VHH binders against b0bn94. Designs and how they scored, part 26

Target 1, 137 residues: b0bn94
Amino acid sequence: AEVQQLRVQEAVDAMVKSVERENIRKMQGLMFRCSANCCEDNQASMQQVHQCIERCHAPLAQAQALVTSELERFQDRLARCTMHCNDKAKDSMDAGSKELQVKRQLDSCVAKCVDDHMHLIPTMTKKIKESLSSIGK
Short names: E, the ipSAE of ESMFold2; O, the ipSAE of OpenDDE; V2, 0.75 times the mean of E and O plus 0.25 times the DockQ between their complexes.

## First folded at step 22 (VHH; framework vhh_7nfr_2)

Design y3 (at its last look DockQ between E and O 0.04; V2 from the best seeds 0.00; counts 0 for: pae O 6.7 > 2, placed apart)
Fold by OpenDDE, look of step 22:
Structure y3 (fold): chain B 137 residues (1-137), chain A 127 residues (1-127)
Amino acid sequence: as target 1 above (137 residues)
Amino acid sequence: QVQLQESGGGLVQPGGSLRLSCAASGFTFSRYAMSWVRQAPGEGREWVSYISKSGDRTYYAKSVKGRFTIARDNVKNTLYLLMDSLKSDDTAVYYCARGPFYYEWSSGKYTMTFDYWGQGTQVTVSS
């Protein structure tokens, strides 16, 4: 079970890194340039400049929220799947099944959960990237 | 010197409400965005809510959206957090923070940083 969790975690981390490299980093660049432009307005008050900078940061905040939301949904789905595995295991134990058998079943069930959800990651990644591309437009 | 002092925390039952206040001094309050940040036992600090300088823009963490309301009185130099429908998971020390002042993306997360913090006020939600 732990190995399975590591698998999915690594995959998710890779996805996050990909999103950072391909989307977030670009957005950061835009944010910095935007902020720099705010600072060049010599006619603006300090408050106006700060507000301008805040506006420049808004897309990244939105990006974070979006990525977080998708990851949370993903984790929730995976958690539910694993929970069902646990429930089945408990039921089997209650039915008098041998512990070793139940453990094997549980491991298999969890492995399937992880496999199934790992297969969703590319699609999720695509969705995230597409959504991120629409931010600020 | 910049000072932020939280108050209003306490013990409440689930479903209850609290109103936190933060008294600001030592700076022009109306020139700074303000935020509430909380830290639950054994966890890191979590951004809760943001309010712009004028109060015209507010943002909330997903975990508190729809339940918490951030507000400010620039005349009284006071920041508020109205907390409704409190849950056990809301148990934390709540800090008033000036900012965000810095923004950065690190370790897969866009992080808001703050330059000044209050001492915090304890909020405990328990039956």
Scores: ipSAE 0.018, ipTM 0.269, lowest interface PAE 6.7, mean pLDDT 88
Fold by ESMFold2, look of step 22:
Structure y3 (fold): chain B 137 residues (1-137), chain A 127 residues (1-127)
Amino acid sequence: as target 1 above (137 residues)
Amino acid sequence: QVQLQESGGGLVQPGGSLRLSCAASGFTFSRYAMSWVRQAPGEGREWVSYISKSGDRTYYAKSVKGRFTIARDNVKNTLYLLMDSLKSDDTAVYYCARGPFYYEWSSGKYTMTFDYWGQGTQVTVSS
Protein backbone atom coordinates (compact mmCIF):
# COMPACT_ATOMS: atom_id res chain seq x y z
CA ALA B 1 0.00 0.00 0.00
CA GLU B 2 0.86 3.73 -0.09
CA VAL B 3 1.34 3.56 3.66
CA GLN B 4 4.34 1.24 3.17
CA GLN B 5 5.78 3.56 0.50
CA LEU B 6 5.55 6.50 2.94
CA ARG B 7 7.18 4.54 5.79
CA VAL B 8 10.14 3.50 3.65
CA GLN B 9 10.44 6.94 2.03
CA GLU B 10 10.53 8.72 5.39
CA ALA B 11 13.09 6.31 6.85
CA VAL B 12 15.38 6.40 3.82
CA ASP B 13 15.05 10.18 3.53
CA ALA B 14 15.99 10.58 7.19
CA MET B 15 19.01 8.30 6.82
CA VAL B 16 20.24 10.02 3.67
CA LYS B 17 19.68 13.48 5.16
CA SER B 18 21.68 12.49 8.24
CA VAL B 19 24.54 11.14 6.13
CA GLU B 20 24.47 14.20 3.86
CA ARG B 21 24.57 16.71 6.70
CA GLU B 22 27.14 14.89 8.83
CA ASN B 23 29.51 13.59 6.17
CA ILE B 24 28.81 14.41 2.53
CA ARG B 25 28.25 18.17 2.83
CA LYS B 26 31.53 18.57 4.69
CA MET B 27 33.31 16.62 1.96
CA GLN B 28 31.66 18.77 -0.70
CA GLY B 29 32.94 21.92 0.97
CA LEU B 30 36.46 20.50 1.06
CA MET B 31 36.13 19.52 -2.61
CA PHE B 32 35.24 23.07 -3.64
CA ARG B 33 38.08 24.62 -1.62
CA CYS B 34 40.50 22.07 -3.09
CA SER B 35 39.23 22.82 -6.61
CA ALA B 36 39.57 26.56 -6.10
CA ASN B 37 43.20 26.11 -5.08
CA CYS B 38 43.81 24.16 -8.30
CA CYS B 39 42.71 27.20 -10.29
CA GLU B 40 45.08 29.59 -8.53
CA ASP B 41 48.28 28.12 -10.02
CA ASN B 42 48.75 30.33 -13.07
CA GLN B 43 51.80 28.31 -14.08
CA ALA B 44 49.72 25.12 -14.53
CA SER B 45 48.54 24.03 -17.95
CA MET B 46 44.85 23.67 -18.64
CA GLN B 47 45.23 19.89 -18.49
CA GLN B 48 47.04 20.10 -15.15
CA VAL B 49 44.27 22.24 -13.68
CA HIS B 50 41.58 19.81 -14.88
CA GLN B 51 43.50 16.84 -13.48
CA CYS B 52 43.95 18.65 -10.17
CA ILE B 53 40.23 19.29 -9.98
CA GLU B 54 39.45 15.67 -10.83
CA ARG B 55 41.60 14.54 -7.92
CA CYS B 56 39.77 16.97 -5.61
CA HIS B 57 36.45 15.38 -6.61
CA ALA B 58 37.52 11.80 -5.97
CA PRO B 59 36.66 11.62 -2.24
CA LEU B 60 33.14 12.99 -2.77
CA ALA B 61 32.58 10.67 -5.73
CA GLN B 62 33.71 7.72 -3.60
CA ALA B 63 31.37 8.77 -0.78
CA GLN B 64 28.38 9.13 -3.09
CA ALA B 65 29.12 5.78 -4.72
CA LEU B 66 29.33 4.11 -1.30
CA VAL B 67 26.00 5.52 -0.14
CA THR B 68 24.40 4.65 -3.48
CA SER B 69 25.75 1.09 -3.32
CA GLU B 70 24.43 0.52 0.20
CA LEU B 71 21.06 1.99 -0.68
CA GLU B 72 20.94 -0.16 -3.82
CA ARG B 73 21.57 -3.31 -1.77
CA PHE B 74 18.71 -2.36 0.55
CA GLN B 75 16.49 -1.63 -2.46
CA ASP B 76 17.36 -4.92 -4.14
CA ARG B 77 16.51 -6.92 -1.02
CA LEU B 78 13.17 -5.15 -0.72
CA ALA B 79 12.50 -5.71 -4.44
CA ARG B 80 13.11 -9.44 -4.07
CA CYS B 81 10.83 -9.60 -1.04
CA THR B 82 8.00 -7.72 -2.74
CA MET B 83 8.30 -9.76 -5.94
CA HIS B 84 7.75 -12.87 -3.82
CA CYS B 85 4.62 -11.20 -2.42
CA ASN B 86 3.38 -10.63 -5.97
CA ASP B 87 4.06 -14.27 -6.85
CA LYS B 88 2.00 -15.39 -3.84
CA ALA B 89 -0.86 -13.06 -4.78
CA LYS B 90 -0.92 -14.40 -8.34
CA ASP B 91 -0.88 -17.98 -7.04
CA SER B 92 -3.85 -17.20 -4.81
CA MET B 93 -5.82 -15.65 -7.68
CA ASP B 94 -5.03 -18.62 -9.92
CA ALA B 95 -6.25 -20.92 -7.14
CA GLY B 96 -9.58 -19.10 -7.03
CA SER B 97 -9.26 -16.89 -3.96
CA LYS B 98 -11.52 -13.83 -3.86
CA GLU B 99 -10.10 -10.50 -4.94
CA LEU B 100 -10.49 -8.92 -1.49
CA GLN B 101 -8.76 -11.84 0.24
CA VAL B 102 -5.89 -11.67 -2.25
CA LYS B 103 -5.57 -7.91 -1.67
CA ARG B 104 -5.39 -8.39 2.10
CA GLN B 105 -2.78 -11.13 1.74
CA LEU B 106 -0.67 -8.99 -0.58
CA ASP B 107 -0.86 -5.98 1.73
CA SER B 108 0.16 -8.09 4.74
CA CYS B 109 3.05 -9.64 2.83
CA VAL B 110 4.36 -6.25 1.71
CA ALA B 111 3.96 -4.84 5.21
CA LYS B 112 6.07 -7.67 6.59
CA CYS B 113 8.71 -7.07 3.91
CA VAL B 114 8.86 -3.43 4.93
CA ASP B 115 8.95 -4.19 8.67
CA ASP B 116 11.82 -6.65 8.24
CA HIS B 117 13.85 -4.27 6.09
CA MET B 118 13.18 -1.21 8.23
CA HIS B 119 14.98 -3.00 11.08
CA LEU B 120 18.12 -3.03 8.91
CA ILE B 121 18.30 0.75 8.42
CA PRO B 122 20.06 1.63 11.70
CA THR B 123 22.82 -0.92 11.01
CA MET B 124 23.13 0.24 7.41
CA THR B 125 23.37 3.88 8.57
CA LYS B 126 26.11 3.09 11.06
CA LYS B 127 28.09 1.16 8.45
CA ILE B 128 27.78 4.02 5.96
CA LYS B 129 28.89 6.68 8.42
CA GLU B 130 31.88 4.63 9.59
CA SER B 131 32.95 4.00 6.01
CA LEU B 132 32.51 7.65 5.04
CA SER B 133 34.59 8.90 7.96
CA SER B 134 37.64 7.17 6.48
CA ILE B 135 37.31 8.57 2.96
CA GLY B 136 39.69 11.37 2.10
CA LYS B 137 42.42 10.21 4.42
CA GLN A 1 11.30 14.35 -20.72
CA VAL A 2 11.68 10.69 -19.87
CA GLN A 3 11.00 8.45 -22.86
CA LEU A 4 10.97 4.66 -23.02
CA GLN A 5 10.42 2.94 -26.38
CA GLU A 6 10.05 -0.81 -26.65
CA SER A 7 10.67 -2.84 -29.76
CA GLY A 8 11.22 -6.44 -30.83
CA GLY A 9 7.75 -7.84 -30.19
CA GLY A 10 5.90 -9.97 -32.68
CA LEU A 11 4.40 -13.34 -33.48
CA VAL A 12 6.44 -16.37 -32.49
CA GLN A 13 5.90 -20.13 -32.33
CA PRO A 14 5.73 -22.03 -29.05
CA GLY A 15 9.24 -22.91 -27.94
CA GLY A 16 10.65 -19.97 -29.84
CA SER A 17 12.81 -17.09 -28.74
CA LEU A 18 12.49 -13.34 -28.91
CA ARG A 19 14.51 -10.36 -27.76
CA LEU A 20 12.80 -7.20 -26.61
CA SER A 21 14.66 -3.89 -26.51
CA CYS A 22 13.81 -0.65 -24.73
CA ALA A 23 15.55 2.56 -25.78
CA ALA A 24 15.75 5.10 -22.97
CA SER A 25 16.21 8.86 -23.23
CA GLY A 26 15.62 12.01 -21.21
CA PHE A 27 17.33 10.74 -18.05
CA THR A 28 20.61 9.24 -16.88
CA PHE A 29 19.77 5.60 -17.61
CA SER A 30 22.64 4.14 -15.59
CA ARG A 31 21.27 5.69 -12.38
CA TYR A 32 17.96 3.79 -12.40
CA ALA A 33 16.81 0.28 -11.77
CA MET A 34 14.64 -0.99 -14.60
CA SER A 35 11.90 -3.56 -15.00
CA TRP A 36 9.77 -5.41 -17.51
CA VAL A 37 6.05 -5.65 -16.81
CA ARG A 38 3.51 -7.50 -18.97
CA GLN A 39 -0.23 -7.46 -19.35
CA ALA A 40 -2.11 -10.35 -20.93
CA PRO A 41 -5.54 -9.70 -22.49
CA GLY A 42 -8.11 -9.26 -19.75
CA GLU A 43 -5.55 -9.58 -16.96
CA GLY A 44 -3.80 -7.22 -14.60
CA ARG A 45 -0.19 -6.23 -14.99
CA GLU A 46 2.48 -8.73 -13.92
CA TRP A 47 5.97 -7.68 -12.81
CA VAL A 48 8.16 -9.93 -14.96
CA SER A 49 11.74 -8.96 -14.12
CA TYR A 50 13.96 -6.38 -12.44
CA ILE A 51 17.54 -5.30 -12.93
CA SER A 52 19.59 -3.05 -10.68
CA LYS A 53 21.15 0.14 -12.06
CA SER A 54 24.56 -1.50 -12.50
CA GLY A 55 23.08 -4.75 -13.78
CA ASP A 56 24.69 -6.91 -11.09
CA ARG A 57 21.41 -7.95 -9.45
CA THR A 58 18.45 -9.39 -11.33
CA TYR A 59 15.14 -10.85 -10.20
CA TYR A 60 12.43 -12.72 -12.05
CA ALA A 61 8.81 -13.66 -11.49
CA LYS A 62 8.36 -17.38 -10.87
CA SER A 63 6.40 -17.73 -14.13
CA VAL A 64 9.43 -16.78 -16.27
CA LYS A 65 12.45 -17.75 -14.17
CA GLY A 66 14.90 -19.87 -16.10
CA ARG A 67 13.40 -18.89 -19.47
CA PHE A 68 13.80 -15.10 -19.53
CA THR A 69 16.93 -13.03 -19.03
CA ILE A 70 16.94 -9.29 -18.30
CA ALA A 71 20.01 -7.31 -19.33
CA ARG A 72 21.05 -3.72 -19.81
CA ASP A 73 23.65 -1.77 -21.75
CA ASN A 74 24.35 1.45 -19.88
CA VAL A 75 26.52 2.75 -22.75
CA LYS A 76 23.73 2.39 -25.31
CA ASN A 77 20.99 3.28 -22.76
CA THR A 78 19.10 0.14 -23.66
CA LEU A 79 17.21 -2.45 -21.59
CA TYR A 80 16.70 -5.98 -22.93
CA LEU A 81 14.48 -8.95 -22.23
CA LEU A 82 15.76 -12.19 -23.75
CA MET A 83 12.86 -14.63 -23.92
CA ASP A 84 13.45 -18.33 -24.55
CA SER A 85 11.14 -21.34 -24.54
CA LEU A 86 8.11 -19.15 -25.13
CA LYS A 87 4.67 -20.49 -24.23
CA SER A 88 1.15 -19.36 -25.05
CA ASP A 89 0.86 -18.01 -21.50
CA ASP A 90 3.60 -15.49 -22.37
CA THR A 91 1.27 -13.74 -24.84
CA ALA A 92 0.98 -10.17 -23.57
CA VAL A 93 1.90 -6.56 -24.09
CA TYR A 94 5.37 -6.08 -22.58
CA TYR A 95 6.24 -2.74 -21.01
CA CYS A 96 9.61 -1.29 -20.16
CA ALA A 97 9.32 0.53 -16.84
CA ARG A 98 11.65 2.66 -14.74
CA GLY A 99 11.98 1.46 -11.15
CA PRO A 100 10.93 0.51 -8.62
CA PHE A 101 13.00 1.21 -5.50
CA TYR A 102 14.79 4.32 -6.62
CA TYR A 103 16.15 7.26 -4.61
CA GLU A 104 16.33 10.68 -6.26
CA TRP A 105 19.19 12.67 -4.73
CA SER A 106 18.01 16.04 -6.09
CA SER A 107 14.49 15.81 -4.67
CA GLY A 108 15.09 13.46 -1.75
CA LYS A 109 12.33 11.18 -3.02
CA TYR A 110 12.22 7.42 -2.69
CA THR A 111 9.85 5.47 -4.90
CA MET A 112 8.60 1.91 -4.47
CA THR A 113 6.60 2.06 -7.71
CA PHE A 114 7.19 2.37 -11.44
CA ASP A 115 7.24 6.07 -12.33
CA TYR A 116 7.65 5.90 -16.14
CA TRP A 117 6.42 3.39 -18.68
CA GLY A 118 6.87 2.74 -22.37
CA GLN A 119 4.04 2.27 -24.85
CA GLY A 120 4.47 -1.50 -24.81
CA THR A 121 5.25 -4.08 -27.48
CA GLN A 122 2.97 -7.01 -28.32
CA VAL A 123 4.28 -10.53 -27.98
CA THR A 124 2.04 -13.28 -29.35
CA VAL A 125 2.88 -16.94 -29.00
CA SER A 126 0.76 -19.19 -31.21
CA SER A 127 0.96 -22.21 -33.32
Scores: ipSAE 0.284, ipTM 0.645, lowest interface PAE 3.7, mean pLDDT 85
ESMFold2 (binder alone), look of step 22: mean pLDDT 82; pTM 0.816

Design y4 (at its last read DockQ between E and O 0.72; V2 from the best seeds 0.00; counts 0 for: pae E 2.3 > 2)
Fold by ESMFold2, look of step 22:
Structure y4 (fold): chain B 137 residues (1-137), chain A 127 residues (1-127)
Amino acid sequence: as target 1 above (137 residues)
Amino acid sequence: QVQLQESGGGLVQPGGSLRLSCAASGFTFSRYAMSWVRQAPGEGREWVSYISQSGSRTYYAKSVKGRFTIARDNVKNTLYLLMDSLKSDDTAVYYCARGPFYYEWSSGKYTMTFDYWGQGTQVTVSS
């Protein structure tokens, strides 16, 4: 299913770009500005500067972890759905169904998994953006 | 270059146990979901188990659920399959595979397939 690969690619990429533009990019800018200020203290030790910079990175790291975690949930749910499709295909093969019929059944089942999960992307995006708004508070 | 190398296969009696290992190199192992896939003689490949990037989520085919355990060590870059209560139906070549269903941040690519495979390790369950 090359078509299903492209559909998911476009949908996930659009979601990631939306979150990046609206939330992550702003946090990254703040992180760099904060980090630059850490370097302005000519009397700070090397370790003090490194620790300052590490603190500046914490909100962005938390935001990236949040997006990664939510995307992992989406990916894992899709994997679970697809593995169930494989179970059904094996059951059909064991019951004597023809290989071509089983393959078409499998492809249809996977396409349904993709379609159902892609319909959840707008809700997932909304949840991510709401969660990102709470970081640093 | 991405490399996956399985080991730990062999001959066991029914009811026995084996632990398969898959050494991964050439990529950041912790950023990819991993799977075990097996192929019995004369049959197609069967997706046996899946583990998420962090290892926090695992899934199993109905045929092995409750008997097999997938695990990963992201420090050692190693994927494992712990197989208990082995049956003759488990006789197959076992492959570790990278994927599926992950988004690669650096490239912006979403992958829905197993994009890299090991060479396989033979497991034979015979009395």
Scores: ipSAE 0.544, ipTM 0.799, lowest interface PAE 1.7, mean pLDDT 87
Fold by OpenDDE, fold request of step 23:
Structure y4 (fold): chain B 137 residues (1-137), chain A 127 residues (1-127)
Amino acid sequence: as target 1 above (137 residues)
Amino acid sequence: QVQLQESGGGLVQPGGSLRLSCAASGFTFSRYAMSWVRQAPGEGREWVSYISQSGSRTYYAKSVKGRFTIARDNVKNTLYLLMDSLKSDDTAVYYCARGPFYYEWSSGKYTMTFDYWGQGTQVTVSS
């Protein structure tokens, strides 16, 4: 099961890195430049500067929240699938199946879960990137 | 320096209730999914419940569904497991586990494994 987890982990990690590189990093740059501009206003009070910086940070915060939300959805689906596999394994054990047989069935079930969910990653990636592109416009 | 400490276990009669707590420290709690895992004597570890980073997503093993409730307080860095209608089969050591999902924005690190466990708390359901 661990090898299967590594597979999907690697795939999701790659997706996240892609999103970071292509979308989030750019938004971070914008946030920093915006914030720097806030600091150039010599007539503004400390409170005004702080509020300005907070406004500058809003798009990035929204972007990160969006990505996190999508990851949570993905994780939830995967967790449900794998936990269902565990339930089946337990049922088999309770029914008197041999441990090795149950382990094989569990591994197969988890492998199927990982395969099915890996197929969702491209669509998820596209959705995330499209949504991120609309932030701030 | 990551630490997970379970509490709230004990001896209860069938049909009773317990509330487990897990105090987390040494990491940004809100960035990690959390889970409860239990192990009965002579049996393997059973994934009991899962809760997402924000707490918006939860899932339960078939054996505890409808009876247990997982919750978290990200301000207090605490994970909870409310256990109602306890059965003898619920007797086990209950572990708080960090995971299986984590994403670190600062480093871009993503993981899908249980990487830290508490010492566990004993729950015994017996008449």
Scores: ipSAE 0.412, ipTM 0.723, lowest interface PAE 1.2, mean pLDDT 92
ESMFold2 (binder alone), look of step 22: mean pLDDT 82; pTM 0.822
OpenDDE, look of step 22: ipSAE 0.246; ipTM 0.606
ESMFold2, fold request of step 23: ipSAE 0.296, 0.366, 0.423; ipTM 0.663, 0.707, 0.740
ESMFold2 (binder alone), fold request of step 23: mean pLDDT 82, 83, 82; pTM 0.820, 0.824, 0.821
OpenDDE, fold request of step 23: ipSAE 0.347, 0.342; ipTM 0.691, 0.686
ESMFold2, last read: ipSAE 0.321, 0.442, 0.366; ipTM 0.675, 0.752, 0.721
ESMFold2 (binder alone), last read: mean pLDDT 82, 83, 82; pTM 0.821, 0.823, 0.820
OpenDDE, last read: ipSAE 0.376, 0.384, 0.386; ipTM 0.701, 0.706, 0.709

Design y5 (at its last look DockQ between E and O 0.72; V2 from the best seeds 0.00; counts 0 for: pae O 2.9 > 2)
Fold by ESMFold2, look of step 22:
Structure y5 (fold): chain B 137 residues (1-137), chain A 127 residues (1-127)
Amino acid sequence: as target 1 above (137 residues)
Amino acid sequence: QVQLQESGGGLVQPGGSLRLSCAASGFTFSRYAMSWVRQAPGEGREWVSYISNSGSRTYYAKSVKGRFTIARDNVKNTLYLLMDSLKSDDTAVYYCARGPFFYEWSSGKYTMTFDYWGQGTQVTVSS
């Protein structure tokens, strides 16, 4: 039943924690230090200080957007795969298959969707980390 | 508190059209994929449509593809289902639902199912 939920939760959690510890946290520290330095220019106007601070926040915002976008893409693809499984189950019901047979077919289809998409998470993680390493360059 | 409130259901003749609305509150609507799910009398629930958080990706069950359009307004926090060419088989209670498949940064929780549902709105298609 909910075993597929736990499998996806563990894999996504590992990916998010890894990216946070190795990349995001460091960028957050740099953002705060950069922002503090913006305030030290006694000759800068208020607008110049605000613009300086906004530039300091841009790399972290880019990194967070990248990770969010990849997670949403992964989620959308899994939803599409699962909705196809529902279509197949309905086609089987309309063709006269028994409800238990249809349920077994549906469960197998969803499990395959999860398996296929979970195999992509390690590669997605590596690509995210490589992209994050180049932000600011 | 997360709330989803459907409206716009009613009685319509075959071939007619309806526009369902779902008002969302208590969460950042634009960060969640949304769905419509229906339940006909005496049957299980059928996932009929999905829309991504930004609205850029939409998916439909085969039974409604080409006749139904899912849309969202992230400024007004409202989900829509535009139903055209209605058939008697479309008679059901229609629910808006949050999800599936989303990650919450604040809690670290990943959810593969629909976690919040509206009360439903009845759509009846009869001659």
Scores: ipSAE 0.445, ipTM 0.765, lowest interface PAE 2.3, mean pLDDT 85
Fold by OpenDDE, look of step 22:
Structure y5 (fold): chain B 137 residues (1-137), chain A 127 residues (1-127)
Amino acid sequence: as target 1 above (137 residues)
Amino acid sequence: QVQLQESGGGLVQPGGSLRLSCAASGFTFSRYAMSWVRQAPGEGREWVSYISNSGSRTYYAKSVKGRFTIARDNVKNTLYLLMDSLKSDDTAVYYCARGPFFYEWSSGKYTMTFDYWGQGTQVTVSS
């Protein structure tokens, strides 16, 4: 089960790194430059500068929120799947199945969960990147 | 440092109710899914309930579904477990756990395992 978790974790990490490199990092750069420009306005009040910086940060915040939201959905589905595996295992134990057998079933169930969800990652990645590309436009 | 501190456990009669709380600190609470895990005497740890980062989605073990409610207050950095219609089989140490799936932007961390646990709070259901 731990090995299975590592598989999907590595895949998600790779996805996140890709999104960070290709989308988020660029948006961060824009945010910093925008904010720097806000600070160069010597005629602006403190409040105006602050508001300017907040506006500069909005796209990045939206981007991060979007990615977080997609990851949350992914995590939720995977968590649900895993929990169902645990429930089945418990039911099997209650039905008198041998512990070793139940463990194998559980491992198989979790493996299936991971496999199924790993297959979703490319599509999720595409969706995320497309959505991120539309932010600020 | 990350800290999780459970409270609210105690002795209750069957059919009674308890509310557990978990105070979180040392991390951006709203960016982590949280879970309750319990361990009954002589048994392994059981994943009781899961709540997403935003709290928008919750899931429950079959054994507690319909009786327990997991909730969170991301402003107060607190996780809750409302336990109704308690049964003797609910007797266990209840742990607050961060995870199993979370990502934090500030650190770039992503994990699929429970990485932090509270010390646990004892819940005893007995007549």
Scores: ipSAE 0.089, ipTM 0.519, lowest interface PAE 2.9, mean pLDDT 89
ESMFold2 (binder alone), look of step 22: mean pLDDT 86; pTM 0.859

Design y6 (at its last look DockQ between E and O 0.57; V2 from the best seeds 0.00; counts 0 for: pae E 8.2 > 2, framework grips, unsure alone 63.0 < 65)
Fold by OpenDDE, look of step 22:
Structure y6 (fold): chain B 137 residues (1-137), chain A 127 residues (1-127)
Amino acid sequence: as target 1 above (137 residues)
Amino acid sequence: QVQLQESGGGLVQPGGSLRLSCAASGFTFSRYAMSWVRQAPGEGREWVSYISSSGSRTYYAKSVKGRFTIARDNVKNTLYLLMDSLKSDDTAVYYCARGPSYSESSSGKSTSTFDYWGQGTQVTVSS
């Protein structure tokens, strides 16, 4: 089960890195350039400059929130699946099953959770990138 | 370094309530899902409750569902477990555990789902 969990973690990590390089980093650059431009307005008040910078930051904030939200949903789904596996394991133990048998069942259950969720990652990635592209317009 | 420190455990009578806290440090708390895990005497570790990074999503083991409430304060870097209607079967060491991070690919400890654990706090429910 540990190896399986590592698989999905690595896959998600790779996805996050891809999104960072292809989308978020570009948005960061835009935000910094925009903010720099705000600071070049010598006629603007402190409040105006601050508001300008906040506007510059809004797309990136939205992007980060979106990515976080998608990851949160993914992790939540996986966590629920795995927790159900744990519940079943507990039930089996309470029913008098042998520990080794329960462990095998648990490992199998968790492995299935991981496999199922691994298949969701490409779709999730696509969705995230498409959404981020819409923010960057 | 990542640190998780549980507190709030103690002795309580059946039907009583306790509130556990977990102080987190050494990482951006708000970016990580968190969980409570317990280990009763002579038993394996049981996943008790899960809370997402933002706190918007929670999940409970069926053994505690309806009685326990997991919460978090991302400003205070604290995880909570409100335990109501406690039963003798709730007697265990309760651990705060950090969920997986997608930016920090660290392998879990004894349980693959979690990468860091606290020292635990003892909860004893007895007449």
Scores: ipSAE 0.197, ipTM 0.606, lowest interface PAE 1.8, mean pLDDT 89
Fold by ESMFold2, look of step 22:
Structure y6 (fold): chain B 137 residues (1-137), chain A 127 residues (1-127)
Amino acid sequence: as target 1 above (137 residues)
Amino acid sequence: QVQLQESGGGLVQPGGSLRLSCAASGFTFSRYAMSWVRQAPGEGREWVSYISSSGSRTYYAKSVKGRFTIARDNVKNTLYLLMDSLKSDDTAVYYCARGPSYSESSSGKSTSTFDYWGQGTQVTVSS
């Protein structure tokens, strides 16, 4: 199941990099410009400047939390699918199947879990990008 | 360096209870999903339970559902497995494992479903 885990990890990593380029990097630029403007008020106290900068960081923090949450949900779903495969493999062992046969059954089941979840990545990507576009309003 | 150390195993009678703990260090514990995996003598490893990084989602193998409870304390960086109604079939070495993970390793592929796990703690159920 190592090869199957790598397939999903590579696809998710590519998706995250795409989302970073299209949304998060722009938000980081805005955050820095916002922060620089906080420093232009000659009358503001140190605490006021700090609070201003903290407000500038809020959209990026929201974006990072959203991406993390969506990835957590995806990983949870894949984990549940894989755990079901382990249950099936245990059932086969209890029914007297040989280790090689059980290994083949397990690998096939996990491969299907991975394939099914690979097909969900485009939908997850769209949801993330839509949610990120609403941040900062 | 990532380290996971299990404790709380021991000898218990059928129907008894144990609480396993796993101390985590060397990484930001709250960012990672965690699992318990067990291995009985002469058998392969069995994925026992899973908990999401926030602790909001849990999953259990059918063989332990209703008897075991996974929990985590992200302040103390500790993973727990509360085991109730123990049976002889629960006899195994129990491992705390980090994962699953979606990150690519420096070699370009993962060598396992879980990237780190501990040394294990023995649970023996007999009278």
Scores: ipSAE 0.013, ipTM 0.407, lowest interface PAE 8.2, mean pLDDT 80
ESMFold2 (binder alone), look of step 22: mean pLDDT 78; pTM 0.795

